# VH-VL binders against TBC1 domain family member 23 (TBC1D23): the designs that were tried, part 17

Target 1, 182 residues: TBC1 domain family member 23 (TBC1D23), of Gallus gallus (Chicken) (q5f415r38to219)
Amino acid sequence: QLPADLRAKVWKIALNVVGKGDSLASWDGCLDLPEQSIIHKDCQELIDRLSVPEDEKSVLLLDIESVITFYCKSRNVKYSSCLGWIHLLRPLVHLRLPRSDLYNCFYAIMNKYIPRDCFLKGRPFHLFRLLLQYHEPELCSFLDTKKMTPDSYALNWLGSLFSYYCSTEVTQAIWDGYLQQA
Key: E = the ipSAE of ESMFold2; O = the ipSAE of OpenDDE; V2 = 0.75 times the mean of E and O plus 0.25 times the DockQ between their complexes.

## First folded at step 6 (VH-VL)

Design q8 (from q0 with light chain H31Y L33Y G34E; framework fv_praluzatamab)
Fold by ESMFold2-Fast, scan of step 6:
Structure q8 (fold): chain C 182 residues (1-182), chain A 121 residues (1-121), chain B 112 residues (1-112)
Amino acid sequence: as target 1 above (182 residues)
Amino acid sequence: QITLKESGPTLVKPTQTLTLTCTFSGFSLSTSGVGVGWIRQPPGKALEWLANIYWDDDKHYSPSLKSRLTITKDTSKNQVVLTITNVDPVDTATYYCARIRDYGDYVFDYWGQGTLVTVSS
Amino acid sequence: DIVMTQSPLSLPVTPGEPASISCRSSQSLLYSYEYNYLYWYLQKPGQSPQLLIYLGSNRASGVPDRFSGSGSGTDFTLKISRVEAEDVGVYYCMQGTHWPYTFGQGTKLEIK
């Protein structure tokens, strides 16, 4: 596990976002997607759970909503709550990154660790198994069985890098290990 | 046009190592999602998958063949090589290499002509 | 390993008649509730296998529309609506959902 004060630095290095530019610099900032109300609601729910000053919550809400909206616009993909992106964003928000770094980290996770293609190849199951065997060996056998059964809900855990089923602290510890292996 | 062709020895003695080369054209293993696999067919029997290699050097092996298999690629030469150690007469088969256009949707869409390998003393 | 069982093993058909081949898997092939990684191959006499159907029901490029695949989970069917002489050969199903990839034992389609 990593000391808390080093986590942001280590994750930025592992996700290869050190020295990356501001991807949103030329964006018009318009929050006008057809599904914008759903994006806003999901982001608001995440921010309402944060232990930060109330006057900082508005800035964080705008940042995370901007990240999701810009990602959808730039990648030409629709947003849906069932995609679990809020659960991926939760650990990143706790790093207190500026918006540009937040987006770059989110983009790296989406493109490096959770591309749709990885589920088809079964690669996430290998990393998933190694991490769980080390941290939660009692679940490893169950999940190995479930990954062999396509009707398994374990795909929700993989798609959110365990954020859905784990506390922020546990999820961050798992990401620390995951990023070191990547 | 996409083509694949297997090459290697046609006769191998028991306990020796068999090395087969797949040479292909019309596609590249530098293309994301693309792979090449090896499949064999003993005379009069069903097809048996052996190994896959993908653009990113990801490798998958048939566990029933233990540690006897090694698959490698040379992207610049458009070649994939399969090595089978400690061969036995039951390894006598026609060996095919085949393209995986995309690891999810188009598995073994083009096949080579096959090469018959006989394992006999 | 996933066992793939085909039936019938031998299928004599009169040209112009329909033909149907069954493929059953020992475990579900449905992945992420959306894909059955089930493939059908035809091996004509003396030739290499050729892809007919991918992902359960999709025809490969150049495959006539008289071929169709259906099924989900553990039970799959390949249908030929009107058998032609060129369709003679051994048909194999293959699963790619679970490692290792496994093939059925084959169904030999013969003209009566």
Scores: ipSAE 0.000, ipTM 0.459, lowest interface PAE 15.8, mean pLDDT 76

## First folded at step 7 (VH-VL; from al6 with heavy chain S52R N59K, light chain S33R Y98R; framework fv_alirocumab)

Design x1 (at its last look DockQ between E and O 0.03; V2 from the best seeds 0.00; counts 0 for: pae E 20.6 > 2, placed apart)
Fold by OpenDDE, look of step 7:
Structure x1 (fold): chain C 182 residues (1-182), chain A 121 residues (1-121), chain B 113 residues (1-113)
Amino acid sequence: as target 1 above (182 residues)
Amino acid sequence: EVQLVESGGGLVQPGGSLRLSCAASGFTFSSYAMNWVRQAPGKGLDWVSTIRGSGYSTKYADSVKGRFIISRDSSKHTLYLQMNSLRAEDTAVYYCAKVWGDYEYYGMDVWGRGTLVTVSS
Amino acid sequence: DIVMTQSPDSLAVSLGERATINCKSSQSVLYSRNNKNYLGWYQQKPGQPPNLLIYWASTRESGVPDRFSGSGSGTDFTLTISSLQAEDVAVYYCQQYRSTPYTFGQGTKLEIK
């Protein structure tokens, strides 16, 4: 476990985002996605759980919402609450990173650690089922009888880099080790 | 303690160039956007330029666009303002100011004491 | 550009009395997403740099005395000093930071009557 004051630096190095530019620099800042209300709601919920002064919450809200919105726009992907991005952002927000670094870290995590098409009925979960079938055929069969597809239970795991069910502190401890192994 | 110290001001002829520096201490420099604000003698405050914490995004007042360049060196915790093609109307005390975030759309919570730039023939 | 207009340009108030300075913006500085007004007030004493007094229209900066308060929303804002002290003699500026270019009011000179 890293000291709190070093975590930001170490994670930035581990994610190879040191010296990266500001991807949001030329962005118009418009928060106008069709699903913007959902994004806003989820971001607000995250902010509400933070132990920060009330006057700082609004700034953080804009930072997080901007990061998500720009990510969606730049990659032409749709936001959904079930993806678990808020859980990915939670430990990063606690680092009090500049917005540019927040985005770079988020982007790096999404690119390097989250499987592509990690959404409901996504291809990773088909592969997961195949792996399960190979390594744990009885379990796979059992789950099939229950009509439980891997995305029904594993999306929260893989989509959040295992942060979904963990506190911020526990998540940070896990990521301290996990990111440095890369 | 958060501190900003401007330097580099002085007397310069019209058409000349000058580079201002602002040494920052007491905070994580790269985490915060910085501004230059100037004040002509006996006049009000005039925003000049801003740079994001990352140093990539910059904005300028129309009056200085194409002539002034704001930049920063994170390793030196220093903010710069390169002023070219100086005019008499650029005469002012130049303040560097810190915002409370890394985005330019925030107010300025800490100011330096300023450095005087005089443009005169 | 958002134009900031203060009133009055100059104000003389007796010690212990209330001082009121108004600021109007040509466009709303309220952001609907967070319901915050991107409006700040600065105090500049003679020979000193500006000092932030109020941000988000009504939040006092750390260390600012309670006698200072900000109010208003949208396009109309007010800085109030409930009981003027001798050390409050200064020029006061409102500023919007809703959009670039940042713009200041022309300033209000506050003196003791």
Scores: ipSAE 0.006, ipTM 0.557, lowest interface PAE 10.0, mean pLDDT 91
Fold by ESMFold2, look of step 7:
Structure x1 (fold): chain C 182 residues (1-182), chain A 121 residues (1-121), chain B 113 residues (1-113)
Amino acid sequence: as target 1 above (182 residues)
Amino acid sequence: EVQLVESGGGLVQPGGSLRLSCAASGFTFSSYAMNWVRQAPGKGLDWVSTIRGSGYSTKYADSVKGRFIISRDSSKHTLYLQMNSLRAEDTAVYYCAKVWGDYEYYGMDVWGRGTLVTVSS
Amino acid sequence: DIVMTQSPDSLAVSLGERATINCKSSQSVLYSRNNKNYLGWYQQKPGQPPNLLIYWASTRESGVPDRFSGSGSGTDFTLTISSLQAEDVAVYYCQQYRSTPYTFGQGTKLEIK
């Protein structure tokens, strides 16, 4: 387990984002995606459940919504609640990172754990998909409607289970160990 | 705003070569699969080639396999189609198209304006 | 190769009326591992590139009006325009992306009568 003030530094090192610049510096900050209302709602729900001071919630809300919006704009992806991004962001929020660091960490997690090339070259995630389809076909069909690949929801499922059902302290302890794996 | 602009079309003799380019803007180029689709004058659409976001996976229509080479340069945000041993039946408007996602199981959600390739003596 | 056959080759429909375009594939375009039909519908207006309307047989692309809907599974598919508008004059293509070579139907020309 890491002390809380060192956790931010250790996670940035593990994610290889130390010294990264402010990727949002040239962005105009407009929150105007077609799906912006669902992004806002999901971010508000995350913030409402956090145990942070009320006067910090509005700043965190803007930071999280900006991170998601800029990621969607820069990567040209359509946001969906079922992608599990809120669950990936939850462990990071308590680190009190500036927006630029929050984005860099989020981007690194998405890049490292959400493979852009989902070839079926005997990857174990398609076995997970087959088992899910055999045991829970309705859930599997629903996940496909949200454009979640087997690789994506195997990773999101772990993050969702840790973040969705665990306290912040337990989730951070799990992520402390997990991010140090190589 | 997401945009794709093709260039490099023109008139070429049978057996000749051309290199098409597709300049991409408004999105993170390396995250999306890209396609070339062609349309002969007055005819329907004909898929030519696909390259995944990684660049490691390419697929070709049988009619162009061995003659055309799809590639991408992520630092320049540009998709390419090297067209060799051109034939009259390759005459078409060539479109580049972006897939929604990093693999070909989604639709092609953004298309370029097209560039005309004419193969004639 | 999966052959995509559209019917009719052309149709004329009055403004506000329902237009129906059928597409049949020579082989199933259902991918059994995710239970999705890899079937798209495209609209091409005169002098313009194609524009995506529907993917996975029935999912509307963002910004596509509610009057467009897709249905069907396996080998038989339908694009429906519930209330035709003047801007819907175009050629419509179905396309399978289940197996290479990815193939389009021959197109259906839709006109206002």
Scores: ipSAE 0.000, ipTM 0.442, lowest interface PAE 20.6, mean pLDDT 78
ESMFold2 (binder alone), look of step 7: mean pLDDT 91; pTM 0.933

## First folded at step 9 (VH-VL; framework fv_imvotamab_arm2)

Design v1 (from im3 with light chain F99W L101Y; at its last look DockQ between E and O 0.04; V2 from the best seeds 0.00; counts 0 for: pae E 16.5 > 2, placed apart)
Fold by OpenDDE, look of step 9:
Structure v1 (fold): chain C 182 residues (1-182), chain A 120 residues (1-120), chain B 112 residues (1-112)
Amino acid sequence: as target 1 above (182 residues)
Amino acid sequence: EVQLVQSGAEVKKPGESLKISCKGSGYSFTSYWIGWVRQMPGKGLEWMGIIYPGDSDTRYSPSFQGQVTISADKSITTAYLQWSSLKASDTAMYYCARLDYGDYGWFDPWGQGTLVTVSS
Amino acid sequence: DIVMTQTPLSSPVTLGQPASISCRSSQSLVHSDGNTYLSWLQQRPGQPPRLLIYKISNRFSGVPDRFSGSGAGTDFTLKISRVEAEDVGVYYCMQATHWPYTFGGGTKVEIK
């Protein structure tokens, strides 16, 4: 586990976001997605759970919401609460990064560590089933009998880089090790 | 608590201008659409239009296009409905409502309503 | 515009008895996202509208379980299993699938 004072630096290096520009520089700052209310709600819930001074919450909320909104717009993807992006942002928010770094880190994680099409009925979960069938055939068969597809239980795991069910501290420890690996 | 508070009742004459307000509180005003609904005396509900305070995107029902102006001031979390020249037929109760494209439906909450009476 | 037709216009009901309101749309209310944005609203005398049901059959927070919604496509129904005195008012169906959003004409529920 990394010292708290070094975590931001190490993660930025590991994610190769050091020296990256502000991706949101050209953004008009408009929070206007059709699902904006859901985004806001989820971001607010995240902020409410953080031990942050009250006077900093509004800024953090705007930063987080901006990061998600811009990501959705730039990538032409729809936000959903079930994707677990809020959980990805939780450990990053604890680093107290500028908005630009927050986005860069979030983007890097999404691009490098989250499987493409990581949503319900997404391709990664078909592959996951095949792997499960190969490595754990009895378990796979059991799950099939229960009509439990991998996305029904693994989306929260993979989509959040295993932060969904973990505390911030545990997630940080996991990511400390995982991000420092290639 | 999420609330929409509308301005008070108005009594006007034909030809006069009017601007009524709907102030939102308890939520991110720029993250939700605000809509206006007309209810003429003893009649049903009619959507007039909606506005997104975040970027001022405004959509009007065809029946109200050009008849009213919907606007918002996000700095004071207030939406407006205005007439340049009132008609007797504009006499009605006007409601504002917060619209949600999310999972829980399309409106919550509603304002208490503003009664507009236009008579000579 | 989508035309929403409600029946009946008036529904006199004895306390404790059930009530049923029908709403028909002029075209399908199934949105491209797969949802059907049909809602039911209650408006008590002298009050603003109140959301009862959203997406056909989901009860809004605080709504009693005696209220239920059903339907699909173009035909929808609101049911009150046991009408209470507080249920007196006008009920509206509303579609939010197509802009402009539109309401039904309303159904007045009153006690006999």
Scores: ipSAE 0.000, ipTM 0.533, lowest interface PAE 13.7, mean pLDDT 91
Fold by ESMFold2, look of step 9:
Structure v1 (fold): chain C 182 residues (1-182), chain A 120 residues (1-120), chain B 112 residues (1-112)
Amino acid sequence: as target 1 above (182 residues)
Amino acid sequence: EVQLVQSGAEVKKPGESLKISCKGSGYSFTSYWIGWVRQMPGKGLEWMGIIYPGDSDTRYSPSFQGQVTISADKSITTAYLQWSSLKASDTAMYYCARLDYGDYGWFDPWGQGTLVTVSS
Amino acid sequence: DIVMTQTPLSSPVTLGQPASISCRSSQSLVHSDGNTYLSWLQQRPGQPPRLLIYKISNRFSGVPDRFSGSGAGTDFTLKISRVEAEDVGVYYCMQATHWPYTFGGGTKVEIK
């Protein structure tokens, strides 16, 4: 596993966001979506569960709420608690990234790991393999030694894989395993 | 700053070959499908096909299968649309668009278009 | 291929009045995951297409609130509550539920 500070650098490299500019630079910062109170509540609940100094929580709350709000505005997506974005954001928040990096990482995950269509290739098999490694490591090792790829045994399960919600430590373990994969 | 920039307008004769380009910038080129859309003069939009540059997986709409070649060069973040032998009926505006996996059916951004004129 | 049929073909509208565009698909656009991948695009004269609405009713960022989408299954509607001069152009519905993705034939919105 990786130390937290090194983990942030490795995750930015793995998500291909190193050197990306500040996507929020031209945004006016207005938190005025019709669903803004729901966004705020969910962000507050995430912050309340963090093990961080109280004086850092208000800055993190604004960062997280800004990331969600800007993503919804720029992509014309209506936020809902059932989308599970808090679960995707939780491991990213623990990386303690600046707001611009937090957004770029969140954007990359949303575009890389939440695929639209089982027949169109994205990176769903990497998440599936990481989840399999976490939950069934003996089976995963056996399949690897038989040269059976996740693609060959996972296609019929793709529609349900991304409905799973993980705790922060589980999600970080999955990401660490993925990033250290040879 | 995610952009798709297409090659310039082309004037060609029937029977000539042509390869037009769509250069992506500001995003991970190999992680998104990119597609080509035809618009004949005064007509609507038609999907021609899509490609995943990460592994070159290419899908064609049935009407265009065998009529054009879609390819990509990930080292220069560029997708291509190619004809081996142009016909006058290939006169059209051609757009590329990126498929955003985060929002199903969301093609953003679109290229500015490449006008191809085929006449003798 | 799923056929997308738009009506009307042309919609001349007095400035400030509403416009309504219908799109019908030859098959249900409800994906096996329960979502419906139906979008609306605007093409202003001489410009590339622009995304207005995705997944039936979600307004793309920067699109004015006078644009709204509705519908289910095979029947969908785009409404412009008060047409402005900048709304002149051709509007397309597009489905991305089933490959190959397909467009409607287009509806020209113009000022009377």
Scores: ipSAE 0.000, ipTM 0.448, lowest interface PAE 16.5, mean pLDDT 77
ESMFold2 (binder alone), look of step 9: mean pLDDT 93; pTM 0.951

Design v2 (from im3 with heavy chain D100S D103R; at its last look DockQ between E and O 0.07; V2 from the best seeds 0.00; counts 0 for: pae E 15.2 > 2, placed apart)
Fold by ESMFold2, look of step 9:
Structure v2 (fold): chain C 182 residues (1-182), chain A 120 residues (1-120), chain B 112 residues (1-112)
Amino acid sequence: as target 1 above (182 residues)
Amino acid sequence: EVQLVQSGAEVKKPGESLKISCKGSGYSFTSYWIGWVRQMPGKGLEWMGIIYPGDSDTRYSPSFQGQVTISADKSITTAYLQWSSLKASDTAMYYCARLSYGRYGWFDPWGQGTLVTVSS
Amino acid sequence: DIVMTQTPLSSPVTLGQPASISCRSSQSLVHSDGNTYLSWLQQRPGQPPRLLIYKISNRFSGVPDRFSGSGAGTDFTLKISRVEAEDVGVYYCMQATHFPLTFGGGTKVEIK
């Protein structure tokens, strides 16, 4: 488990984003997607869970909303709340990164550690269930009592690296281990 | 300049319908909750409900649930308060107000108010 | 519903003298995020309400420094250090920590 004061540096190294430039530098900053109000609402709800002064919340909100908006614009992806992106961002927000670093880390997670084929039904979810049962049998048993299919809970976890269902402290500990395996 | 401009005073009879408006300008209308507040003659302030115009998420005070309809038209940055059948007890001043970021916070700015008078 | 009790109901004061308005909530107004969403409003005669103080003690832009807010938990106070003629009106506390949002009953400040 990684000490909190070193986590930002270690995660940037593990995500291979040290020294990357400001991808948002040429962006006009317009928060004008058709779904922008949904993005804003989700970002506000995340910020409301954080213990920061009111004037710092405005800057942080703008940073998070900008990261999501720019990613959607530059990658031609439509945002929805069920994608769990807020939960992927939650552990990164605790690192207190500049907006450019926040974007680079988010982009790296989305493109390196969220497999594109996680939407395939079958084999990837079978492997995920086997790994989950091997490493977390108590959680796997709980999910079985809820009658959830592997692709239902695996999609949320693979897409959010456990952020969707776990507390921030637990998520950070899991991410510390998971990122070191890459 | 952030402004909320309300529709003019109304004189109505019991049983009539009414829709009053609150037009927002100077800010991103779809990014803030808008609330409605009633003030009966000589009395205090009563919160009626709020709406998030971005997705029309609407929350009513239990005291006003089913008695009024709160809606918004984001294309003209306008929120509405509606009655299907007015009662004499609906005679009051009605304010709209913007709630600060999120569902929590404080009201600023306030509209100028719409006086609704219901009498025969 | 959270009951907000204001005292006094009426506060006649001499110009230049202090005024103090109390607001008590039936439950703690500390939100799970650590903030307390308690605000104070002023309604001058014939005007809509306006924001004076937010989050217990923060003066809103353009509010004179003679207005101050204090308190914690369930007990809150608005003070006017030196009442001026323009301060005549009704003052409301409001909580937005719990739904439904609720107002105090109001305190009328008058010049005697």
Scores: ipSAE 0.000, ipTM 0.492, lowest interface PAE 15.2, mean pLDDT 79
Fold by OpenDDE, look of step 9:
Structure v2 (fold): chain C 182 residues (1-182), chain A 120 residues (1-120), chain B 112 residues (1-112)
Amino acid sequence: as target 1 above (182 residues)
Amino acid sequence: EVQLVQSGAEVKKPGESLKISCKGSGYSFTSYWIGWVRQMPGKGLEWMGIIYPGDSDTRYSPSFQGQVTISADKSITTAYLQWSSLKASDTAMYYCARLSYGRYGWFDPWGQGTLVTVSS
Amino acid sequence: DIVMTQTPLSSPVTLGQPASISCRSSQSLVHSDGNTYLSWLQQRPGQPPRLLIYKISNRFSGVPDRFSGSGAGTDFTLKISRVEAEDVGVYYCMQATHFPLTFGGGTKVEIK
């Protein structure tokens, strides 16, 4: 586990986002997606759970909401609460990064560590099942008998880089090791 | 369409209290800072302060700190500017505006303005 | 506080001719995120301010291409390539990089 004061630096290096500049430079600053209310709500809930001064909460809220909104606009993807993006952002928010770095880190994680099409009935979960079938055939068969598809339980795991069920501290420890792997 | 609609013109005497309003529509009211700007007759624009309706975080210009109160009611998407005791020097046009791109960005759109006249 | 100084105070211009407005800040307006939060506003007579330019040189939606912004650090310029009758009014620069937000003193553009 990294010292807290070094975590931001190390993660930025590990994610290769140092010197990337402001990826939101072309953004119009508008928070106006069709699902904006949901985004806002989820971001608010995240901020409400943080132990930060009240006078910083509004700034943080706008930062993370901006990050998600721009990501959706730039990637032409729709936000959903079930994707676990808020959980991805939780440990990043603790780094107290400027918005530009926050986005760059978020983008890097989404691009490098979250499987493509990581949603319900997505291709990654079909692959996951095949891997499970190969490595743990008895378990796979058992789950099949229970009609438990991998996306029913693993979406929260994979979509959040294992942060969904973990505290911020535990997540940070996990990511400290995972992000530094070659 | 994103709009800010302000309350009507006010004519007051020195010492009276006043509360003017700015109602937002067409956007997520709790997601943007709302600012107030004063423009005295024939003068330039003066930033007074901003409020974030989502949590009522309020920031004042040092020049206006303690002189006015900025508040918001997110349930009706309305921001307020109020005086406890008006002065003749408070005579001015008051604009509300939405601050985009966080608390550091640009104002858009602007309300139509509220003219406040204070005279004995 | 950041002091924003605009020049000239008044700019009489012949229709079809260019206009140029300068805005100087008392210190750099480059934010830690790499952006410069300098914007230009137009206020026509009897109307509220209108956003023209944000982040030095980005035209806001609906703003004619005859308006352009430039500059860096502490020196900024708003240019109107061909002044039209509807361009009459007062123009303000605004910085939002530093708290508190501050406006320039304004430049009045009028037709000769």
Scores: ipSAE 0.000, ipTM 0.538, lowest interface PAE 13.1, mean pLDDT 91
ESMFold2 (binder alone), look of step 9: mean pLDDT 94; pTM 0.957

